# Ledger of designs, part 20: miniprotein binders against q58433

Target 1, 377 residues: q58433
Amino acid sequence: MLFMKYEGEIAIGPVHPTMLEPHRLRLFIEDEIIKEAELVIGVNYRGIELIMEGLPPEKISILSEKICGICSHIHVWCNVTVTERGCDIEVPERAEYIRAIVEELERLHSHMLLFGHAFEVLGFETMAFRAFMIREPIMQILGEITGGRAQYSCPIIGGIRPRCNIKESKIPALLERLEKFEENLKKLLERTVNDPMIMSRIKDVGVLDKKTAKKLHALGPTARGSGIHSDMRKMGQVPVYDNFEFEEIVFDDGDVFSRLAVRFYECFESVKIIRQGLKDLPNLDKRIYNPNYELKEFKPIDVYNEAQRGQVYYSYGLDENGRVRQVKIRTPTATNLACMEAILPGHHVSDAELIIASCDPCFTCTDRMIVVKENKI
Key: E = the ipSAE of ESMFold2; O = the ipSAE of OpenDDE; V2 = 0.75 times the mean of E and O plus 0.25 times the DockQ between their complexes.

## First folded at step 12 (miniprotein)

Design pe16 (at its last look DockQ between E and O 0.18; V2 from the best seeds 0.00; counts 0 for: pae O 8.3 > 1.5, placed apart)
Fold by OpenDDE base, look of step 12:
Structure pe16 (fold): chain B 377 residues (1-377), chain A 93 residues (1-93)
Amino acid sequence: as target 1 above (377 residues)
Amino acid sequence: SKITIEVTIELDGRTYPFRWKVDSPLLLRYFLEELVEFLKEWGVEEVEIRVTAKSPEEAKRIAEIVKRILKEAGFTDIEVRVEGDEVEVRARK
């Protein structure tokens, strides 16, 4: 029995070197079929939590921003929301709108990055290129709003940074870009679904059934691809989203196609949200920051939001000295990767990378799958 | 050896460099066709394309293909340079 041991290091994690152990995937393969999969997740948020312990809440924001290079905004937003709720700090409506707009832009560029990578894995280099090209205008919009392409530093306690205020004079141009983006995304979708070669590689492959998804606590698009409602924006956890009309995208088949389709269609919903937000902005109060707050002692408060990969969770309290205590951070990556680990057995080894990619592990870290062929004699 | 393509576009006052590798001239053609569609869709008025071919003969063929595709895309000012295995194309609308 030729057991081919595939040891791939999937580096999945935050860009910051101090906290990243790469994920290791070990595949036990017999006759090109995966028999067993072992995924060691190297992302330990406990290190960050320990560093945050005893710090002022303002300093935690800086650390939270460094947790993920692709989803930095959502971490900062969740972090400041804990303090805001714990201290009863009113956040101006305009600031919450801009936080939501930036989040949906972050979702868009992240999904486009995933599509590009998925097409690369599939061998469709031209479609991969198109996905990456379509992503660039979104990155530009983010850069114009926040002053940065990866680390936006948009949310602060009590609102947003002044540089992140969207000027009314820019709104028409932003709307025009969104329209072009949406058109290009439609074309990409049409090309994808009408290509039988693509569809044959992603349909009925890597099926995560609803029962397994629930058992392993799948989150976000991974859960939604298996027919599970999982969107904190729709569950009342992020009140600003109540101002927007959009749909939660859910598919039932649980395959790679379903997980990709959830994200494709979710992009259109993100565009709808951004468009609504931008249209409403001129009618809102001009305040973007509430300077009139006091930090007070509070017990740990649970805060949820919906990152591009799924539910993000932040919790901490403030002590009598205004120091953060009992920090807890959870991201969807670990549970979603565990779902992919569970479904890998029985698949051809050539599908492994695609199946893993379909849960959108943070690719800023995934640069090196190394196939180690151990011939056990 | 893969054909390496470097594309630089200017969009809204920012420069975006892209690097891509393709295995065949056919894939290169499809890539360029997709690029052209993108350039049209986003209203890009200026593009720079650098291609490293496998041979000088291939570079010449690639240069002709790129020039043709860009013309079809509506670019009117097209500068093409071929040096050895390298093709450099600058185009403006």
Scores: ipSAE 0.013, ipTM 0.331, lowest interface PAE 8.3, mean pLDDT 83
Fold by ESMFold2, look of step 12:
Structure pe16 (fold): chain B 377 residues (1-377), chain A 93 residues (1-93)
Amino acid sequence: as target 1 above (377 residues)
Amino acid sequence: SKITIEVTIELDGRTYPFRWKVDSPLLLRYFLEELVEFLKEWGVEEVEIRVTAKSPEEAKRIAEIVKRILKEAGFTDIEVRVEGDEVEVRARK
């Protein structure tokens, strides 16, 4: 329902593919078996980086929010963190907790959206509707905290927006709603793994072996489904997560089932993180913003975080006039699509859409970046 | 050629139409059983189901399957119409 259909062309030889499209999803097929795949999206990180060059850091936050409609929080969080670390700005602990809580809520709704899409691709429409209905309460919680279902990001340099502060009186109801979500998620998982019709389509299909995943630098659940530890939250890159007990979820088989299973179990871990964060909030200092800072010149700082699709990377410095320089931004979609491109040959064409979807590619980020670039510059 | 299933439900003041295609009446039964469990779990009290079969004979068989499944799911006010290869069912608890 929320996923756009991928545009694709099936070229059966002798036919030359057309390359005039916003992104290229081409399969070269013989007797319904994929012989070669071309999966390219028109992501122009260079163009986005150039748009941001020379802007004040506050303007970067505005542009970062618009990169992805379903993952805007992580982009803004990465951006403010670069400036905060480069300028030695202390962020209140309460603000860091709420940043993490909001990110984990976005991980929940994003994983549920992928489950719904995967079921749609497989033709299990009732399971897709179950996933979308389970997702809806999480969207409502995010709207209550952030002020919008479009996921208006809450981080600002030095803290969070005041409206994103979570009142202690709201915590019991939030915990109850999370418990209901967890119960419904468990039922969805059980229905999936106990349904032979579903399992026959996802088990042992689209195998990305560990060697290939390492060679092509798979990220996020795509990498963790192939036995690779890759979670920035566990690698010391996001210090606030040291306050929460949770596990990195890793599977070894590298099939579509494994990539989906990583996401299923990550949802349970996200619930654990949110629950712990909500229960800790009453014991934290009340401050959510540090107004006492000055911007200063700094050399590029690397910041990593873990979006629902995998690693997000931001890097830049500030010059002597407080202007952003040497911007670098990376997201996991292009790398993870390259992994799917490499494994598609040998599969029946009927599995292609599922295999591609199983790395959760963010075509929204591509469309949103192109629109911002063309409308602003 | 496939069997087409169109379902309309009302939930929380909104109308949700959705559509499936299945290869056979056996897969249709699997789908219908999953559908009624969804309807029951989410408290749907009124449903409209339209099936386009491959033949009038298949439509008659499908009408019996749909009626049986809805009765077993607790729907008591069931109206069934079969015209050619089309089945139309309206059900209420």
Scores: ipSAE 0.014, ipTM 0.499, lowest interface PAE 8.1, mean pLDDT 81
ESMFold2 (binder alone), look of step 12: mean pLDDT 80; pTM 0.791

## First folded at step 13 (miniprotein)

Design cI69F
Fold by ESMFold2-Fast, scan of step 13:
Structure cI69F (fold): chain B 377 residues (1-377), chain A 93 residues (1-93)
Amino acid sequence: as target 1 above (377 residues)
Amino acid sequence: SKITIEVTIELDGRTYPFRWKVDSPLLLRYFLEELVEFLKEYGVEEVEIRVTAKSPEEAKRIAEIIKRFLKEAGFTDIEVRVEGDEVEVRAEK
């Protein structure tokens, strides 16, 4: 309405709010146009780092799992890698392969979840249905490997939990299920790009130009949707990925379509990685865990990996008493929220949720904590 | 008020439950048209649909619409139950 200043608050954050507060994005709306967007950081990296200070490395993995419910595996993987590199602990090649396979499965289900939410926001309930349907088999595969849908950690210092080993007898069925997923994903993509109503809502909307993306240090699919190469899997930061043939997906237009397209094509690349990994496993040594590692004092070690939303960074050292010191953790969440803060102003309120969805927030938190205030001016 | 739709699909020996809310009969028709195409495309052999309508009269109309769509999708054994504003449809090939 003409005489109303509209203040809305959308909460975006980690799935485990008991330990962490969700981030908040406040929208200031006048005449249905977003005038300002304000990012309020709910997750305090200092608080998380302080909780981890003074703990033994084994307990840091448990806390890492609770930072993000939809990307718990990457946090645990980064954490054990810091200790492994710091203490010169040998990790069996098979364990690193399985770590990569699990991470790519998490990337698939996370991207599918985003597609489902984007279609719901667009009002295309049947497309959302298809996305959630296609996602469910991936969640089941993850549950079979890890023992949980998204919460159970696979990596341990020196390798992986025995339960998480992928037996050779299971590989043919996994490859068949992956092939079905890939076929269904192709059909979902075709339906999306051939629907002019969907395309008119996502093309040329929510543009994040390359210059602004660079200034905000954009990460992950958000950066890659704006023409920036940022994939840690291709930058020598995660050596196991050097075993796999796959492409870094980049689009240049920076619109909602570009950010979604990066994720659709990344899903096909994740399938290639998983397929190659599964085919290689029978040729690797059967060891999945190093039982004879020794913890040693070390100065902070930097570890990078590529999560579904972008780069994840872990750094810490270990003191002479076997306690973690100088903890630094950085996730792409704050950067993705800063990008939304920059994109949203000037857009109609009806496009807000779609822009937010394309930047990959915690959508379950958004549904729970939308607060609207109206002030008449 | 909204129409609540719950669909349970049997596919590849697994059960997949879904739930939606739509605010109009037009959106329900669009949903059912896409659902039929999905059921045919993926070779679904068993489906359950539950709907909570806004009135008993609407529930009866919705039940007939669902029955027609499922017949078009190739289902031959279709059971329809209407009780007040609630519709339950079970179908097998």
Scores: ipSAE 0.000, ipTM 0.344, lowest interface PAE 12.8, mean pLDDT 79

Design cL32F
Fold by ESMFold2-Fast, scan of step 13:
Structure cL32F (fold): chain B 377 residues (1-377), chain A 93 residues (1-93)
Amino acid sequence: as target 1 above (377 residues)
Amino acid sequence: SKITIEVTIELDGRTYPFRWKVDSPLLLRYFFEELVEFLKEYGVEEVEIRVTAKSPEEAKRIAEIIKRILKEAGFTDIEVRVEGDEVEVRAEK
């Protein structure tokens, strides 16, 4: 037997082949133990900021949709909100409700995709199968509302696209499909927590303590898995959510289980939000967009929202020629990568993928690439 | 080597294709136990299962297991074909 030292590299995040570089996480492995993890920052978000600079705000919406394939709706929603607040554009309440409903459907399918990935990494392919099957009806609902599975953006400046309106006649069937989803989700959770083999692989593994999470400015379910409250939906940053009764889910143990448990229970809360939104829709004004808005110059304005991976931040201003200036975009990916860098050292390489999956760094690339450099000792 | 399992199910006029590779007898058993419960819970009416086993003997054993789980899930029309290391099963309610 020869014993070897390893160096690994993981390519992470959305990539545009000609303009953007992915974030990379480099692992140094000795005798199957991770000795060090190094985050290599890509230029993805800075490249997008540069591309957005000088464009009219309506074109920014299309570009925002392309930043993240599995969380495209939140990017478009944040973008139109910057222009709407900057220009004092009134958005119909019905449109904001539908924006929230679509975002919660995006949260559901994204969390289910993460569960499927985590179960695949664990080697429990039947659980992965169940997660993907439970996810499919949500993808179908999204397609029916938006015109395709992430093919068409729902928000536009001043409202939503007409095709994205939810007709009253469709609501009973949607509620029934959500009830079935909730039943299946409950069974998936019960199967997970009652399986000692699954639990032994995720409980007390990959612990991110609260002090370290605060130091690294952790976001989203990663922060909430470590006892930190920071959900933008509860902090007055997205007023439409004030219409809904739901809980911010927080766990204290900071392990892989806690980060997954936050997401399981967030799915139940998302169902509550969608159900309430659908029930309220028939009682709201029928207007879904404002066709008579006027663009005006404004200095950069800050907009926050809560995506499935955490806080998303957009800021820009509009110049006298109607062009976007001083663009700043922050996604939770960089802080999630920093958290993985802190958690990974000291763990067996076999736990690396689980830890990475539970922190959800936005693997929107078609394939993850792990490069291991092997040296004979 | 690994066993390759392909499952195609039809539910409410939609087709769902899945593929797995397993290398453990325990994982294979766990897979089929979960599959029968899934088929029952979702009321699946038509399923197609293809398996590439490690040997002809293993293929025969897997074919019998699949036939049993489909019967337990309420399927009444089950067609099984075994050729060397390959198993193909089609079933309807």
Scores: ipSAE 0.005, ipTM 0.364, lowest interface PAE 10.4, mean pLDDT 79

Design cV36I
Fold by ESMFold2-Fast, scan of step 13:
Structure cV36I (fold): chain B 377 residues (1-377), chain A 93 residues (1-93)
Amino acid sequence: as target 1 above (377 residues)
Amino acid sequence: SKITIEVTIELDGRTYPFRWKVDSPLLLRYFLEELIEFLKEYGVEEVEIRVTAKSPEEAKRIAEIIKRILKEAGFTDIEVRVEGDEVEVRAEK
């Protein structure tokens, strides 16, 4: 806790990011068949962009952390990276490794939460319970590394918060816990694919064909479930990932099963990244932050990273007074909702919730995301 | 009608809440038997289970099933409370 720049209360103002309205999908049904689905945009990142405009860059990280409770780390990581690249600030390799480890832990728990939700929608409460139980050790590890379950973002400009350093003495126990997680994940996958009742509900249902996915510029696991390669971790946009051996997972059938299968296998790849990162840490310089950096004016630059639901894009510049300008933020939310809008027509209304779950909308406001309208005449 | 199950578990010094719904006594039994496997496998040391049953009679039966499951999982200190349709069980190893 050596940084004076990040101490104290940061006022968010009269509008808090957590007050954003969720996106909505309106379903028009006739005789229990979905005839049309309509996307209604509720979340407005322009409001957040306006709040960030004119702030010093160190205050943006706190706002970014509150944009999405499930994916808070990626937003903070993207934010500090914009300033770091714009100001030519050196970030210790150890800090970048820990940023990647935390992001992969976030990917794991987010995918597990999605599996639990999907099983719950399917009416398989025991499978849902298995998924939630497998998820909890990952949440526990995140809490131990970051010091908090609700606010676990660790990046700061020039590195990571000191409390988020992973000490060498803790690594063997973390590796053992990851191995147990991986074994339980394998069992969950095997139980899923060997259950004919589950498979009959998810295989060949909710197909997003590759042509439509390309037309809608699909992102993340939704795109990869439809045969599209789009992982920012493999496109040279996040250099620390070049240190890790892992595969981009792609399935071609575009059904609910394919979108879930991408996420199951991505979890195994995330474990490989975390394991490699933890094993490398003892061989890295012990520095976790740059205490001496200078902020300087820069024109907007583009930063990409791969969140659990797909690509996250951040761009802004810094003016001569050290204030953030021309903020632009894009998440995969709008694209995922557009894909749901395209998939849903022609399906029985009883499949709607499952299809929506498999596309993983970025906000767990599903109970208010669907509005059903019946065409009476 | 649905049976609502809330489970709060303690793993390695941290507390985690969960909530599920099941539609039938067969699914409830299956859920509880799977729960014992997880309690054993994850080394859970402290658990609190709350159930809202369909009737007071069902709540009493559920309480007995939960107590049996926790005993089989190695819990030695088990406290059971039943009030109407509500069941609350706390257990420590």
Scores: ipSAE 0.000, ipTM 0.280, lowest interface PAE 12.8, mean pLDDT 79

Design cV36L
Fold by ESMFold2-Fast, scan of step 13:
Structure cV36L (fold): chain B 377 residues (1-377), chain A 93 residues (1-93)
Amino acid sequence: as target 1 above (377 residues)
Amino acid sequence: SKITIEVTIELDGRTYPFRWKVDSPLLLRYFLEELLEFLKEYGVEEVEIRVTAKSPEEAKRIAEIIKRILKEAGFTDIEVRVEGDEVEVRAEK
């Protein structure tokens, strides 16, 4: 696999395999038509939640980095935000800006990886390669900012690590690189929508109608591809995003094309956020970290943020001894898989991988996830 | 029952393999035209293409199409080998 080979060169943070099980999707096929799909849920965060119980909040950030390799930054950001809100810790505005910039860079590379995967599944390997090549500059920028291509070690309680500060002298070059990325992304989108071979494979295929999406409580681009507005960045849950002009992207057709189109246009919106953030940075206070915060007991605080696959939820409290209690972590992965379970029946087996790819399942959860069982008469 | 197309390109000192399986002449033409655009866009200087066709006659036709595409992409040193239903083409600028 071309994209898998290139993904191996990107430092993907480890998932704790003894605590998390891979998801499985079983397809029951009769005469090449999928009659039933059965989701076997493997991913859960209970093991990690139990390990976090009783730890000081500073140590939880280290564990958060290792929960998901592709989306590590959002987990760390959510985690530090729980403690910051619970303890009323002041976070410098510059640090929140950089957190948002890094998250949008993570969204870009993740969406580009999905495009590569979708094109690979479709058999359009040159399109997959184009997606990977367009993604590479974003990975370089992330490495320069965070020191790691897997977006580790940026947020800390009270701010960001000094390593992750963006110097004013670097901003013009970053803006030029983003402009080139945006130009290449526009060309990739144009190639996709103007190619009748590609469009015939993705348009009107794998439809998740709005009513079914609502019943399944769909999240992220999957929900937005089916006409549902649910972006946590627009719901007042992440105040730093109120500083940026961008649109929540929604398409109504619920097909594979709509789910991909949401992600293409979200990439343009992410570029707008990053550009605005970078331009604002020189006008912000230089402080990036509050070293004098004081921890205090608090009852569980709910924190939401918008990862590339949908909302991520973190909740915990802090006891009188400064130890974390009642940890709850929820991600959109299981919901995305439940949506695939609902979409797949009635489709030809040759469309299964494409439908699955468009719902963007977790890569660590998808190896050998499809089990085909034929009922032979 | 399908035609298998394998392409290996060299770009910026690295080797990249690609693979397609197609079962129609329309889809074959699409991938070959897409390959032409890709080779031009990325300035590819060396390429190796291997095709397993459904018949020796089809292999000969595919070899001529690939040769034409590579010439259009600016390759001047093109070696074509056809053996039964298998085609191997190597090209350099």
Scores: ipSAE 0.038, ipTM 0.567, lowest interface PAE 6.8, mean pLDDT 80

Design cV51I
Fold by ESMFold2-Fast, scan of step 13:
Structure cV51I (fold): chain B 377 residues (1-377), chain A 93 residues (1-93)
Amino acid sequence: as target 1 above (377 residues)
Amino acid sequence: SKITIEVTIELDGRTYPFRWKVDSPLLLRYFLEELVEFLKEYGVEEVEIRITVKSPEEAKRIAEIIKRILKEAGFTDIEVRVEGDEVEVRAEK
């Protein structure tokens, strides 16, 4: 008997000008059921590590912001934190607060973008429209604070750029816009869970069980959707978060619904963090950066933070000439791809895009197109 | 058949352009019903809708439907223009 094979190429991972080979996911389909999924790794963080080796730490920040188009802030924040801790550089409290506020705004818009994409994949164009409309005010707030809506450089060694300071006179209007966002988010969640057609497509679909998630070292909302506590903001790794009351969101069923539900409730927690941060800002010292820091030699140190897709890890040291050495960078991209590869077998091909979307690959890479080729063997 | 829907919404002094493609009249009706609910829920004050369909007969029918649903959403100033297979509707509160 002859078998028909379908080969799909999905570009996943961070897109960098010097490292454009995307990840590929190959699906083998028999009678419309996915029998096997194979990950072909294209982008490798070892290449980024080699480029950073021997550079001054200020130039690492520029490279860091280009690692991921959607999550640039967290990469820059991790990078400056390595140098700050290694050189014992004091960072003003206001700057740390603003770094956290910007990261939570980035988490909000990223999760909203995923919701919009998931609804598009489901064929619910009006729900996708609602998600994109709710996301837009967050993008506007980010633009007002950072000067850029997607690619921005808020953190600098010793603090933040002066343009990124939040004026106290703007806080009441920001809080009002945030409250409106929260109400609209609540309505979007209610519409989602009360729609039987949407729920039938996401509930009990694409299950990643806890044992498999642990074996693959799942990170972020993917891990938390499968019952794993993994949030670096709650593990003492980012001290500024200790100033804020919020909860780590975990669901146990490991299905598409659970991964989306984690993100919906994380958005409410992000709103709580931003609200508290904005309310505290007027009571903090006005300083936003340390202009008189000195670089010194240090051996590699570990820095962790929680991006919207999961844990981000940075490590490096400085040599006696002020050059970065022994660079190690880890992001959740590789583990999210591995989880996707593990989830897909056994599912109908019509559920593939939804499962892929719920694992939140880099959308910049994913949007390059899926090419399906039929071949007779 | 390629039915293209373009909607521009004005909310809080900002303009938001959206574009969709649907392949059946049933999906177009569903979209329009959901759109009117959205316009009511978010207090949209100005909207422009442009739809390209396959025939002038369908364009006239769709224009009447859009005018009715916009009235239900509370719009009082509704301008409809039909040119061949293209429908343009502009509405303000």
Scores: ipSAE 0.000, ipTM 0.389, lowest interface PAE 10.2, mean pLDDT 79

Design cback
Fold by ESMFold2-Fast, scan of step 13:
Structure cback (fold): chain B 377 residues (1-377), chain A 93 residues (1-93)
Amino acid sequence: as target 1 above (377 residues)
Amino acid sequence: SKITIEVTIELDGRTYPFRWKVDSPLLLRYFLEELVEFLKEYGVEEVEIRVTATSPEEAKEIAEIIKEILKEAGFTDIEVRVEGDEVEVRAEK
């Protein structure tokens, strides 16, 4: 991936196709103070759900990758899991381990991208540059494992694509690169918390209190920054995570700092998960794919997983002709955007983009927010 | 008016261009010191820095800052070119 900076912004990463209409947040400002924020719901999974309706389950994974370029792996993983549970398809343990490792690598690069964006919004270009440079090795590891940035994610029904298998000979080098990433992440965190100017812009700013977060059904790091324990990886929804020792990171202050701190410490926990997974792989059966499975009719099955921004939910059934029916997809984006209606009022307009970024609606979603300035008549 | 910086880093056989704007030579110095620390940590042995200053005088000051910082970071082969308000520096270990 190339790094570039233009008009005060830094852009890095692959092309990010947006096929769904984005949510929009309208800000009503008086004398540089946000008086009201209004969420206009634009993203509608009914469109994707309608396209998926009637398709064979093998085809649905291609479409699920189009939902989010940054978090495509989790969508494919949820998708194949629905069919696997519905049809009682055995998935090799090694494949589930690799699915978890890839998802944690996606969590790392996504959180690093958020840090870079937040520092850019704060006007600390050097901190943003450092965050993006620390992120790059993770993107390289992901490319090596998945085989290419424009290709499909690792999960397929019954396992993972053969190219996504992690060979034992590659593990020592991967562990060394993870250790280097962790060292650099620690330095980035230390520099952040020891900078009074950065801390003054993020501490006690954009507070989402726990009661409001619960009322709005906040998800992911947004919820965890407000004291809510809701990580699907810790709630028995994704059994492979039961093999790993890691902590659910929760902060109580609900401010921008708390939401960023959750992500910093989640990165350390993701490294622990990846490290454990890589160390376990040589001791697992070498099967990564179940080549012979039989599709059968099933009524809608609910699947949950924890993406970088929070819970992702997939549900559908399969009819007697092997076609997907009754598709339902929910992501954390809508609920996280709704939280901004509660957070933003009372803040200076100069803090708006930072508050929005800390809730991580996505890099592209931030660019599509509408600010309306009202003048006295 | 802002100083425009373009940094090109070669890492693992790939070239990474980076561009941004800073408000003053002091901010540029802090950026370069942080960048150099990063380059050392990741074992980057070749870097190219291009700067468009707001004046020829500022460009000369910036060239000296870049040269000093890269020297301090252990770069031994430092080539500096200054033309008007443009500065180009290439350094290798």
Scores: ipSAE 0.011, ipTM 0.319, lowest interface PAE 9.3, mean pLDDT 79

